# Ledger of designs, part 5: VH-VL binders against 7-cyano-7-deazaguanine synthase (queC)

Target 1, 227 residues: 7-cyano-7-deazaguanine synthase (queC), of Persephonella marina (c0qst3)
Amino acid sequence: MKQSSSIIILVSGGMDSAALLWLAKKEFDKVYAVSFDYGQKHRVELDFAKKLTEEAGVEEHFIAEVPHLKGIKGSALTDRSVEIPSEEYPEGPPVTTVPMRNLNFLSIAASFADIYEIENIGIGVHSVDSPYPDCRAEFVSAAEAAINASSVMVAKKKNRITVYTPFLGMTKTDVLRIGLELGVPYEKTYSCYRGTIPPCGECATCRQRIEAFRSVGLEDPWFKKER

## First folded at step 14 (VH-VL; from r1 with light chain S93R)

Design w6
Fold by OpenDDE, look of step 16:
Structure w6 (fold): chain C 227 residues (1-227), chain A 124 residues (1-124), chain B 108 residues (1-108)
Amino acid sequence: as target 1 above (227 residues)
Amino acid sequence: QVQLVQSGAEVKKPGASVKVSCKASGFSFSSGYYMAWVRQAPGQGLEWMGFINPSGGSTWYAQKFQGRVTMTRDTSTSTVYMELSSLRSEDTAVYYCARGLYDWEGSHTPFDYWGQGTLVTVSS
Amino acid sequence: EIVLTQSPDFQSVTPKEKVTITCQASEDIGEYLLWYQQKPDQSPKLLIKYASQSFSGVPSRFSGSGSGTDFTLTINSLEAEDAATYYCQQYYRLPPWTFGGGTKVEIK
């Protein structure tokens, strides 16, 4: 049943956030979206985010500039001198980690939530054992607590902001199945960390995406042999 | 030296399919390159058809050709292919393959090398 | 899609004269504009990238200028070998990467 409530969704343009967006549209009355320009190599994902949010019919799509993250060195996503690897991620945080990225993103999303009196923030984190610390359940709990403790709205209205993580504990394939069921236009999503058009097919996110589609007996729309 | 050599001229009937090849030499199908197809009808301008990333094989087609065009690659022979189905007289054109590069940021560079073109004639 | 309108469609020019070709975009494309030269029965050749950057091997008499929606290709002193059709192309953000209609330059 559709909730008589509002939510702001973190939308990147990738397949997971797209699934989240479509799920939110099903589950919530009013859906807002926020995307982030933080100097990522795959900035082109923002163009996809705009198209996705438009097609989904969100109340408003916010583009948040996060220039301080552009200065983060050592991350393959923001440091131009560090290449995006073609290998699978090792144990621990991969080179594609932007330290505390999601904490920054949630904080920014929470600012919008506060001003617009939105009581839910959606983020598409799915793996409990993610190599990214800021994609784990423990992080979500801590972030939610911090958001509620810092919110002017919460202080005045005595309500609560909830971080909505419907895919927590799921595999990418699980999330894909949900998105397929919801009718997510995956051909309009972009997941490549290298930012190439068309996607490179070699980075970890490309490989994971391709594998997810294969696991459900489908071909990635980007990588179809026949069209 | 970089070269793109395309297959020879084709004559097809309406409704048929054509597959044009573009063999690359002087470079490999690494993640640093992309290939585009552009066609030109007789006496007309240039028309962009689509991209293929020859590394992973991903494609982006112009909407006009969606459902009719298929771009593929063979990394072992450094060859890209463009197949156009359900041919019409309006598809009569010279078809070009062109190479582009991705920079370190993933951005596209202009087409620096072009094939010699392949004339495809569609007539009853 | 982004539409590029070239002007004029045709020019007949005396050698050593200045040639100016314009390309107008239907929306702001920054500097993501290319200029090509195509001679009869030949493939297009890249002249200018990013609106004003000359490609390697291009004679200095060719120059590009502009940003946003209005762009210009200039041949400051036309040579006989410059008889050709010139095309602009935009590659702003996501495809399709569209071409202008072309400008044919002939020598008087």
Scores: ipSAE 0.807, ipTM 0.905, lowest interface PAE 0.6, mean pLDDT 93
Fold by ESMFold2, look of step 16:
Structure w6 (fold): chain C 227 residues (1-227), chain A 124 residues (1-124), chain B 108 residues (1-108)
Amino acid sequence: as target 1 above (227 residues)
Amino acid sequence: QVQLVQSGAEVKKPGASVKVSCKASGFSFSSGYYMAWVRQAPGQGLEWMGFINPSGGSTWYAQKFQGRVTMTRDTSTSTVYMELSSLRSEDTAVYYCARGLYDWEGSHTPFDYWGQGTLVTVSS
Amino acid sequence: EIVLTQSPDFQSVTPKEKVTITCQASEDIGEYLLWYQQKPDQSPKLLIKYASQSFSGVPSRFSGSGSGTDFTLTINSLEAEDAATYYCQQYYRLPPWTFGGGTKVEIK
């Protein structure tokens, strides 16, 4: 599409955002990236995000700080007094919920999109197996509406902003299969919410990642078994 | 009270493999510490080989050793292992295990306690 | 990969004199530098962390300083037991966490 040639994508350093980055490099002429520092315990993922965007060859990779989220108590991702759970996610939002995380991230990405006249904002959300409200289709639709209502680019009738969510309705395994076909370097991705190096292997995100690789007959690059 | 005790010296021929053990006491493998392996050839400096997070068994190897090194753990015995394959005479060295705690912005202290070292000699 | 260059490679020093060892990083590593002491036939022992913070049980004659790319280990008054090889190591962000080449200190 000649009118839709650029995208800014949210890159966390994890598997889903890496798959989105490789897909975006295939489907768009210009790819920008933005990553967020909000005081998460696993902030090491930002170094992985930088490695991924360098390898993919993005136009520019922004690191946006979100300092108002750094001190919020009660989230296991930002409050050092709250333990990162080892269990499966419970019904409803888990203790790892950061308030309105994706809404904050999309609004910041939308500011870049509006300034640089970027027509697409990419986010690697998928609805299956996600307990987070801001990873669901109804959230994405509402966010897109708010972005377009707020956009100077749209007010000038230049183009509409599309929130690009190619993985909605997919499982973690489905997204992994896409990334494998695209050649994503999964050894350069990081998902551990505890922020350990190497990854802890026991938090919910580590276990989901390990199981996704196992389900396609592969070993996770981080957790190769002994001979 | 933290202690790392390594297995004894080994003599190997080129092309063989060696597996060195490092038994930990005074801390838990579930506490977030990693275990690193560092070697020192005779008369040479220290060379990082890689590390393992013993809580889940994840590993990160130095590129120089990728494909030849395997690090594993046994949480029931608080022991980590380093296996180096396709040995060459240049692999003759003392091999150390060491522990550390990583936090990207924290006060992490890599390699605060070291094992006694294991001499591996590779000769024809 | 971050390269650490130690200087000098070797010093022979009169007892009670001051020893200065430098470590230069190929890029800005903040204060994320460690100093180790290794005596003959022994494992390395951590002396200094975060460029300047003494590890537990380290004699007060050892001190570290510096930030960014230039770091110094100082032994204020050399004792006979301090004859050893000293290594710096950086631990800036992600591996590899590289070592300097070492500085051997002897007693005259």
Scores: ipSAE 0.274, ipTM 0.691, lowest interface PAE 4.8, mean pLDDT 85

## First folded at step 16 (VH-VL; from w6 with heavy chain F27Y S28T S30T)

Design x4
Fold by ESMFold2, fold request of step 24:
Formats: C-alpha cells, sequence, structure tokens
Structure x4 (fold): chain C 227 residues (1-227), chain A 124 residues (1-124), chain B 108 residues (1-108)
C-alpha cells in the first residue's frame, strides 16, 4: 500500500484555514476541501471559502449542512437572540461556543475520507490554550482514535487516517507568519463572527485578527488605509 | 427618518484630489449598516465605487478605484468621507453616498437611502 | 462580474399607458434585484427590492417580476411624475453589486 498524498481539509474562509489550505497545497498532491453550514450568523464566510479554494485549485470543495446545530439555543453564532460580544473572551468557553462543532465537522469529513479513500484530514486548530475545547490537542487525539476505530476503509485496508494539525501549539501570529510566507491572499479571507461586510472590527475575532497583523508590523487588509 | 447629507460641489484640476463628506442621521451609525459611494458621470449611469463599515472602519473598494480611493469615517459626527486622488477629466461626476445592510440569508436592503449628491467637476 | 442589460434605453409614452422595462443578468442571480427611480437632478429612490417587493411608500402602479436572469419593472398607468430614469441593480452575494445602464422614460 503506498502512503496517500491526498488530504481533505476543513475550510472556513478564515485566516487559519486559509494558511492550512496553502500549506496543504504545498505538502500534498491532491487537496480536497469541505466547509460547513451550521446556521452561523457569519455564513458569508462560505462565499470567501469558495473563492479561496478556487484560487488554490482544490480537487473538489464540498459544502456540508449541519442543520441540527442551527436549532440549538444559547450560542451567539447561531442564536439570533444572543448578541455577538465586543469584549475579549472571558475565562472558559465563550458564548460563541457551538456545541461539539469540530467533532461534528471531523466526523463528516471522515465520511468523505472513508468513501474517497483519503488518508489525511486537515484542520487548522492552534494554541494549546484555545478557549474552545474542540481546538485542543487532547480533543484531536481522541477524535483521531475514534475516526480510526470507526472507519471501514481502515478496518478493511489496515491503514490509518491521520488528522493533520500542523498549527497545534502555535499562536495566531505564528500561523499568520506561515501564511504570509506561503503567499496566502489575506484580503480574500473573512473572520468576522457578526457576518457583516465589510467586517465589523469590534468582535473578538476581528480584534484578534487586527492584533495579529499589527504584531508582525502589518495592517489588516480589511482595515488598511489606502493613502 | 434616515437622512444622508453631503458636502457641496467642488471644482478641481486634473491631478488633484477631492474629499466628499456624508453625514448620517436617523439611525445608529455603527449598527452594521455600511455606507457605499456611487458616482454618475453627466448623462451616464451609476457606478459603484466601494463601501465602508462605520463600525471599525473596514472598507471594500471596487477594483477600478483601487489605489485612488480612500474611505474613512468619524463616529463622533456620524460622517463618512470619500477621497479620490489623481483626478482626471473622466472623474467629473455626481458622487452619492448610500447606506445599506448586508444579510446573507434574509432580506438584503442595499442602498435603501441616498445622499443628495455632490458634483465634482475636473477641468483643465 | 455580473452584467445587467436594460431595455429599452429610452421610451416616450403617452400618459395612462403601461410602461415595461426589462433587465437581463449575465448569470443567475435568483431574485436579488432592485429597481430605482431617478428624476432629473435628484438621487435615486428605491422602488422594488427582491425583484418584486415594493419599498415603503411606493405607488401601487409600480410592480416588479422575474427571477434568475430576466426581470421586469412595470408601471401600469404612467403618470406625469413618473418621467424619470429607471435603473436595476443586482445584489447577489458578494460585491460588486452592479447597475444596469438605465431606461429613460419621458411623457409623449
Amino acid sequence: as target 1 above (227 residues)
Amino acid sequence: QVQLVQSGAEVKKPGASVKVSCKASGYTFTSGYYMAWVRQAPGQGLEWMGFINPSGGSTWYAQKFQGRVTMTRDTSTSTVYMELSSLRSEDTAVYYCARGLYDWEGSHTPFDYWGQGTLVTVSS
Amino acid sequence: EIVLTQSPDFQSVTPKEKVTITCQASEDIGEYLLWYQQKPDQSPKLLIKYASQSFSGVPSRFSGSGSGTDFTLTINSLEAEDAATYYCQQYYRLPPWTFGGGTKVEIK
């Protein structure tokens, strides 16, 4: 059995998944993408994800619906009655937490991997101290184990599915530096959780993105003065 | 009542720049409504130039105007500004501000209210 | 970029008669089309949104229809104050949200 040179990656249209996409195009022969519509207020990100995958030249870009997450109350990302905060994230999981988001996403991506015999699943999680539990190393390890235990392809072929997490243990600034060196077109990425265009500049994700650019001596393309 | 009031007419020479203002009232300026700029040359149609989100000041410019247009805002006066540099005779036009609201799945209300227009004349 | 083609460029119409203006998109834009009225020396005013939904305060003689690539603005009984130029605009997904070339309507 030859080692697979194909990957399916989770693409949100944001900075981290864009950096992953460009890195994967360098590291793998065939790159597939999957994006998720789970009722998020910022679904405009899906249009940005499509533009990114078209520019990168992926084999296929799937849009998967996760409608059961749309109906769950209490998350600022999916519940119109809950305001997207302007404040920094508090200690612990923020109100923008969508229950088990990445577990749902990885299992769906694993289904594509199983059917298309893709042995790598990429996700752009970073930082061991992420406020989202499903962005941490211990989650990734557990998810990979569950995927391999449940995969028909793995059982039949006696191979392995690898969850590719090259940014784990990095800061957002570290990931940005990698993306800049890879030539990621950050003006074509979208991070705003409020789903406005142009981006709001006030939500925690917008602020983190602006600060990441500032920390490397650059202006965020969305907030750059043209003169 | 939503109202957009623009600065007065300008006459400019080729190569100069112009800065047009648009003062908003009757709604929350930073609530997520963008402010777009649209121009109309004499006897011609409407041309979108770009827009700004007064919350945070982010911008998106039409490709034709990249490098020549700058949009800014002043939240204390609820005013947006559009500056067009390196003026040419073909930039002679009425410049309008117009507000709108983006909604990916719901009712989209682009350019529902317009300013009165500002004539910019570029002559040698 | 999505191109909108309006037809006709100009029409002169007898009062009380029906006016029909068309707008054709270069690709499928669903129902994401607006119609504006612009009188001489005035800014545009929104008439119709989402292809067929009248904006607040618009007289009932104005109606819009269509979807996909073919759209129509109708004025059922032209009145003197309706002499104006009419523009369509698409707002499908991401910018640029382009305009049609306009249709000038005059009273015969």
Scores: ipSAE 0.421, ipTM 0.755, lowest interface PAE 3.1, mean pLDDT 86
Fold by OpenDDE, look of step 16:
Order: structure tokens, then C-alpha cells, then sequence
Structure x4 (fold): chain C 227 residues (1-227), chain A 124 residues (1-124), chain B 108 residues (1-108)
């Protein structure tokens, strides 16, 4: 059932956020989008985000520059001296972690929500036991509380901003199935952390994506053989 | 020294398929490089067809050739293939493979090495 | 797609004269422009990358300039061996990476 409310979706250009975007379009009356330029190696994902939001038909797509995250060292995503590994992530936060990334992103999204009087913020976190602390349910709850406590809109209107996380507790394959049902154009999504065009197929996100498609009996559009 | 050696000239009938090979040597085939295909009809300009990442085999095709072109790679032989199906007379051209480099940020560098070209003639 | 328009299509030039070839992009492509030289029955050779950076082994008489939408390839003093067709190509962000129509340079 479509809601009469509005939502702002965090869109990266990746497969999960694409699924979220399409789901939001189904579930909400007005959909906004925000993407982030934070010095990530795979900055090319922003080009995909723009195409996805255009195709989905969002009210407005915001590109937020987050230059302070460009200075984060030690992360393979932002530190040019640290390579993106070609192996699966070990237990614990991987080298691709950008500390507090999603907290920053949600805070920025909340600023837009406040000004535009949007009562929902969508983020495509899915794994309960994610190696990334800022992808976990407890993080979402804490972030939502902080957003509501800091919102001028909430203070004045006495309403509430909700962090919408429809994929919590789901696997990447589960999210993919949802996206497939919704008609997500996955050929227009980009998930590679190395930022190569075409995708490298070796980084953790590429491997996870490829595996997700394989799990549902499909080939990743990037790696499909058209014979 | 870097070399790209392509397969020999082909003569095909309309409706047939052609598969051109490009064997790379003199560098690490799957280490930070991509391979593009460019064709040139007789007396005409250069036309970009698409490229492949030899690392994982992912591809990007020009819209004009989508559905007809397939680019693949064999890492064991450091060879890239370009197959074009449903051939037409307009597909008569010299087909080139060209190497590009991914820099440390994943950005593309220019095509620094080219194959010698493969003439594909489509005639009834 | 981004369209590159080269000018002129053809030049007949006396040796030692200056040659100027232009390439105009349909949109801002920054400095993501290449210049190639192609002689008859040969593969294209890279001359200039990122609009103004000479490739290794390219004679100093070749130079590239421009950014945004307007680019120029200059041969400061034409040599007989420079008779060829020159192409610009853009590689701005996502494909397709389109070519200009080419400029044929002949020796007068």
C-alpha cells in the first residue's frame, strides 16, 4: 500500500540502494534521493546513481560533498595508498571500512529531510551481523534517536523522522530477489569498490554481487555472456 | 615489450558470425588493464565498439552493437575475443584491439598499444 | 552520446608549415581527450593524452591544448612523415568513448 508520506533515499548506485529506491517508489508518494561524494575510489558510482534516480523518477536528487571523509586514512576506499583486496572480508571490520560513514550520511540526509519536511529516511543496510558497525540494527536505532533529537522540524511540528530499513535481517540475495520483482534495472547499477569500468570482479563487493545473482540462477549483467 | 597480435583476415556471408582474437604479451594480462575494440570501415573513421576487463571478464558494449557483440577473455592464454553475429555488409571493416590501463584510482588511461588489425569482409 | 566534431576534414600543407586541427565536444569533457595519428594501412598511434600530455616517443613538434569543449592539435613544423589522418577521442567518464571524424593531412 502506497503511503501518502515522503522519503529521502540514500542512493549510491549499487544494487542494494537501487532495490531500495524502487521499493520506495512503490511504497511512498514522494521520493527524494541523496548521494555522497566522499573521496571514494569508486566515485564513478555517482554516475550510476544519477541514472538510476532519473529512471526511477525522484522528486530531486541531491549530491552531497563530504570532503572531510577524503582525509580518512587507513580505509581502502579513501586512502590511495591502501589497495582494495581481492579476497573476501575476514571477520570484523574490513579494510574497506570508512569509520562513521553511514552516520555522517544519515546526518546529512536528515538535514535535507528537515528542510524539505520529509518524515522518512531510507537506507539499504541489510545484514544484522554486518562487519560494518554502522550497518547494524543497533546503529540504526541510535542514529534515528539522534536525528529526532536534533531536528528542528521535529521540535516544531512534534512529528517524527523514521529511518526506513526494509532490508534489515535480509541477505544480499534476498534483497536482489526483491529488486528483481520490482523490475530494478541491475545492468544500470555499479557495486565495484575499485571503481574500474567495467567492474573488476575481484573485490568483495563484486564477488558478493556475482554470487547473489548466481544464487538466484542468473548471471550478473556485467559478466553475462551474450552468446 | 608489449604486443597485441590479432587473428587473420576473415571472409563471411551475411548472417554469419565472426570471432576475432587478440593475444596480449609483454605485460601482466589481468593486472590493471582493459582491452577495447575499435573498428574502421574502408575509407571511414574509427568507431568504438566496447571494452572488456580481463580481470573478471566484465564488459561494456556500445549501444549500436548490443545484442550482436560478445567480448570474452582467456586468462590462461592472455587472449581477448570479439565475436560479432548477424553480420551485414556494413560490418566490413578492420577490427582493432587496443590496450588501456587502469590507474591507481581506477581511472582509464588512453589506448597505448594497438593490434595490427583484422580485416573482416562481409559479402554475399 | 558525446559528439566530437573535427575541423577541417582535409589539409594540404607545405613542409615546415604549422598545422592546426580542432576538435569540438558537444559537452564539457574536461581534459579527457586523446589524439591519434593513423597512416595508411597502419594502426592508430597515440599522440596526446589528457588533451595536452604528449605520449612517450612523440616528437616535440606535436602538441595538444584545450579543455572543456574546444581542443587543438598542433604540428609546429610539418614533416613529410606527418602525412596521416588524425583523430580525436573522448573518454570522459562513462562510455561510449566516441571518436572525431578525422582530419587528413597531406603534403603539398
Amino acid sequence: as target 1 above (227 residues)
Amino acid sequence: QVQLVQSGAEVKKPGASVKVSCKASGYTFTSGYYMAWVRQAPGQGLEWMGFINPSGGSTWYAQKFQGRVTMTRDTSTSTVYMELSSLRSEDTAVYYCARGLYDWEGSHTPFDYWGQGTLVTVSS
Amino acid sequence: EIVLTQSPDFQSVTPKEKVTITCQASEDIGEYLLWYQQKPDQSPKLLIKYASQSFSGVPSRFSGSGSGTDFTLTINSLEAEDAATYYCQQYYRLPPWTFGGGTKVEIK
Scores: ipSAE 0.811, ipTM 0.905, lowest interface PAE 0.5, mean pLDDT 93
Fold by ESMFold2, fold request of step 24:
Structure x4 (fold): chain C 227 residues (1-227), chain A 124 residues (1-124), chain B 108 residues (1-108)
Amino acid sequence: as target 1 above (227 residues)
Amino acid sequence: QVQLVQSGAEVKKPGASVKVSCKASGYTFTSGYYMAWVRQAPGQGLEWMGFINPSGGSTWYAQKFQGRVTMTRDTSTSTVYMELSSLRSEDTAVYYCARGLYDWEGSHTPFDYWGQGTLVTVSS
Amino acid sequence: EIVLTQSPDFQSVTPKEKVTITCQASEDIGEYLLWYQQKPDQSPKLLIKYASQSFSGVPSRFSGSGSGTDFTLTINSLEAEDAATYYCQQYYRLPPWTFGGGTKVEIK
């Protein structure tokens, strides 16, 4: 129906959102970004997100605060009394689960999309190896429906907001290959959930990132040995 | 007491490499404190070279030194190493290790304890 | 990157007099500023963190103040052992956490 010319991207400074950002710069005329401060221990990711959006040349980069998530206890990402695990927990939701994180983020991004008349919202979720419910196709479909039902722009213009999820059927390795082809500067991305500088190398996200690089015959720029 | 003890002075020829060590004691080496390297040419100010996190061995090098500097650690001896290759006369300096901690929730304190310094002289 | 400009470059001061050293940042760094003392042939030693908080064991004659872009280190009564070069360093956000050019303080 309508040319897709603008998008707002959820950018965390990590590998997947960086790949999405570079892809979006190739596919859309105007690219906006939004990042979230929800009290995460790894809030340094926001500084990396800013560097990436500056390099990519986005129209605007919004920082949205979500302070109510900081006060909720029980998540390793926001509760300092809960340790960031070195190993994954296969029997249930990981302790790094922030309650309804992507639902909060998409609803806020949708507010920006509605006001700035942006018809696409991009999120770098991939479902093949994700333990989180809010990274699955079922969630994305429900969120898109709720956004369109709530949108003043959609009601007024009779158009549609699309939640753009190009990586949904992919593994982390698949997404990495796409980002490498696009020229993503992975040395400028940050994934560590513990928020250390340099990254810890021990948390699940650090391990997944290292393994993704190894599986394509590369070393993670953060853990590269000189040859 | 936190102590950082560095290896002794070295004299090198242009084109060679040097590897300086920094042994940490008085704290848990892998607790999240990074180890930075800072150099100071004679009569000059301080110049940051990079960081290593002993937990996992990740590094961040200053752009000027990218490709010439390698930082490693040995957790069994609580020691960090900095190797600088392709030495030039302008690399003559005192090389310091210094520890620090990034702590978003409180005021973090980079470079709270420093090693004694290692003089590296590059001459023919 | 954030540039720190220290003033003055050199200062020769009568014992027991007040020393004032300034550090100006090229952008707002909040209170994320450190002060170091470096004596000849020694490594730098941390004096002040977070613009105004004394590090442990630092004599009370040393104080720091300021926020945003303008910062001051003060030595209220100079002692002979205080002859040294003083450096500011910012630690705002991501590395590089840059240093000022230094201020050499000598006893007159």
Scores: ipSAE 0.327, ipTM 0.707, lowest interface PAE 3.9, mean pLDDT 86
Fold by ESMFold2, fold request of step 24:
Structure x4 (fold): chain C 227 residues (1-227), chain A 124 residues (1-124), chain B 108 residues (1-108)
Amino acid sequence: as target 1 above (227 residues)
Amino acid sequence: QVQLVQSGAEVKKPGASVKVSCKASGYTFTSGYYMAWVRQAPGQGLEWMGFINPSGGSTWYAQKFQGRVTMTRDTSTSTVYMELSSLRSEDTAVYYCARGLYDWEGSHTPFDYWGQGTLVTVSS
Amino acid sequence: EIVLTQSPDFQSVTPKEKVTITCQASEDIGEYLLWYQQKPDQSPKLLIKYASQSFSGVPSRFSGSGSGTDFTLTINSLEAEDAATYYCQQYYRLPPWTFGGGTKVEIK
C-alpha cells in the first residue's frame, strides 16, 4: 500500500539503492532522489543512477557535489595514491572507507527534505554484510535524532523526519531477492569501486554482487554468457 | 611495448559463425584496460561492436550486434575472442581489436592501441 | 546515441597547404573527442585526444580544437605521408562511443 507521503532516496546506482528505489515507488506517493559526487574513482555510478531514476519515474533527481570529500587522503575510493584492493576485506573498516560518508550524505539529503518538505529519507544500508560503521542501526538512530533536532520543517510543523532503512538486518542476498521480486533492472545497476567499464569483477563490491547472484541461482547481468 | 596480435583471415559461408582472437602483450592484461572490437566494411568507416573487461570477463555489446556477438577471454594466454554468429554478406569486414581505459574524467583515451586487423569474408 | 558528422567527405590538397576537417556532435560532449589517422591497409592511429591534446609521437603540424558540438582537426602544412582517412570519435560518458564517417585526404 502506498502511504500518502514523500521520500528522498539516496541513489548510488548500485544494487541496494536500486532495490530501495523500486520499493519506495511502491510504498510512497512521491519519490525524489539524490546522488553524490564526492570525488569517488567510480563516478560512472552517477550515470547509472540517472538511468535508474529515469526508469523509476522519480519527481526529481538531484546531484549534490561534496567537494570536501574529493581527494581525501587514506581512502582507496578518493585518494589516487591508494589502490582499490582485490582481496576480500579484513575484519574492521576497510581501506575503501570514506570517513563519515553516510553522515555527510544524510545531512545533505536532510537539507533537501527540509526545503521540499519531504518527511522520509531513504538509504539502502544493511548491517549483516557491511564492514562500515555508518551502515549500522546505532548510526541510523543517532543521525535521525540529529536531523529532527536540526529541521526547520519539524520545528514548524511538529512532524517528524523518518530515516527509512527497510534493509537493515538483511544480507545482500536478501536485498537482491526483494529487488528481483520488484522487477529491478539489474543490468542498469553498477557496483564496481574501480569505476571500469565493463566492471572489473575483482573488487570487493564486484565479488559481493557476483556472489549474491550466484546464491540465488542466477548470473550477474554483467557476467552472463551471450550468443 | 603494447602489442595486439590478431588471428588470420577467414572465409565463411552465410549462416556460419567466426571466432577471431586478439593476443595482448606489453601490459598487464587484467589491470582494467578493456578490449574493444571495431569492424570496417570495404570502403566504409569504423563501427564499434562492443567491449570486454579481461579482469572479470564482463561485456557490453553494441545494440546492433546484441544476440549475435559473444566476447570471451583467456587470462592465462592474455587473449580475447570475438565470435559473430549467423553471418551475412554485410558482415564482410576487417575486424580490429583495440584496447582502452575508461576514466570518467577522460584522462585516458579509448582505443589507444589497435590490432593489425582480421579480414573476414562471407561468401554467398 | 550521439551522432558525429564529419565534413568534408573528401579533400584533394596541394602539398604544404592547410587542411581543415570538421566534426559536429549531435549533442554537447564537452571536450571528449578523439581524432584518428588511418592510412590504406593499416589500423587507425590516435592523433588527438580530449579535443586538442596531441598523442605521443604526433607531428606538430597536427592540431585539434573545439568543444561542445563543434570540433576541428587541422594539418597546418600537409606532407605527402599525411594522405589518409581521418576519423573523429566521441567518448562522452557511457557507450556507445561512436565514430564520424571519415574524411579522405589526398595529395594533389
Scores: ipSAE 0.358, ipTM 0.726, lowest interface PAE 3.7, mean pLDDT 86

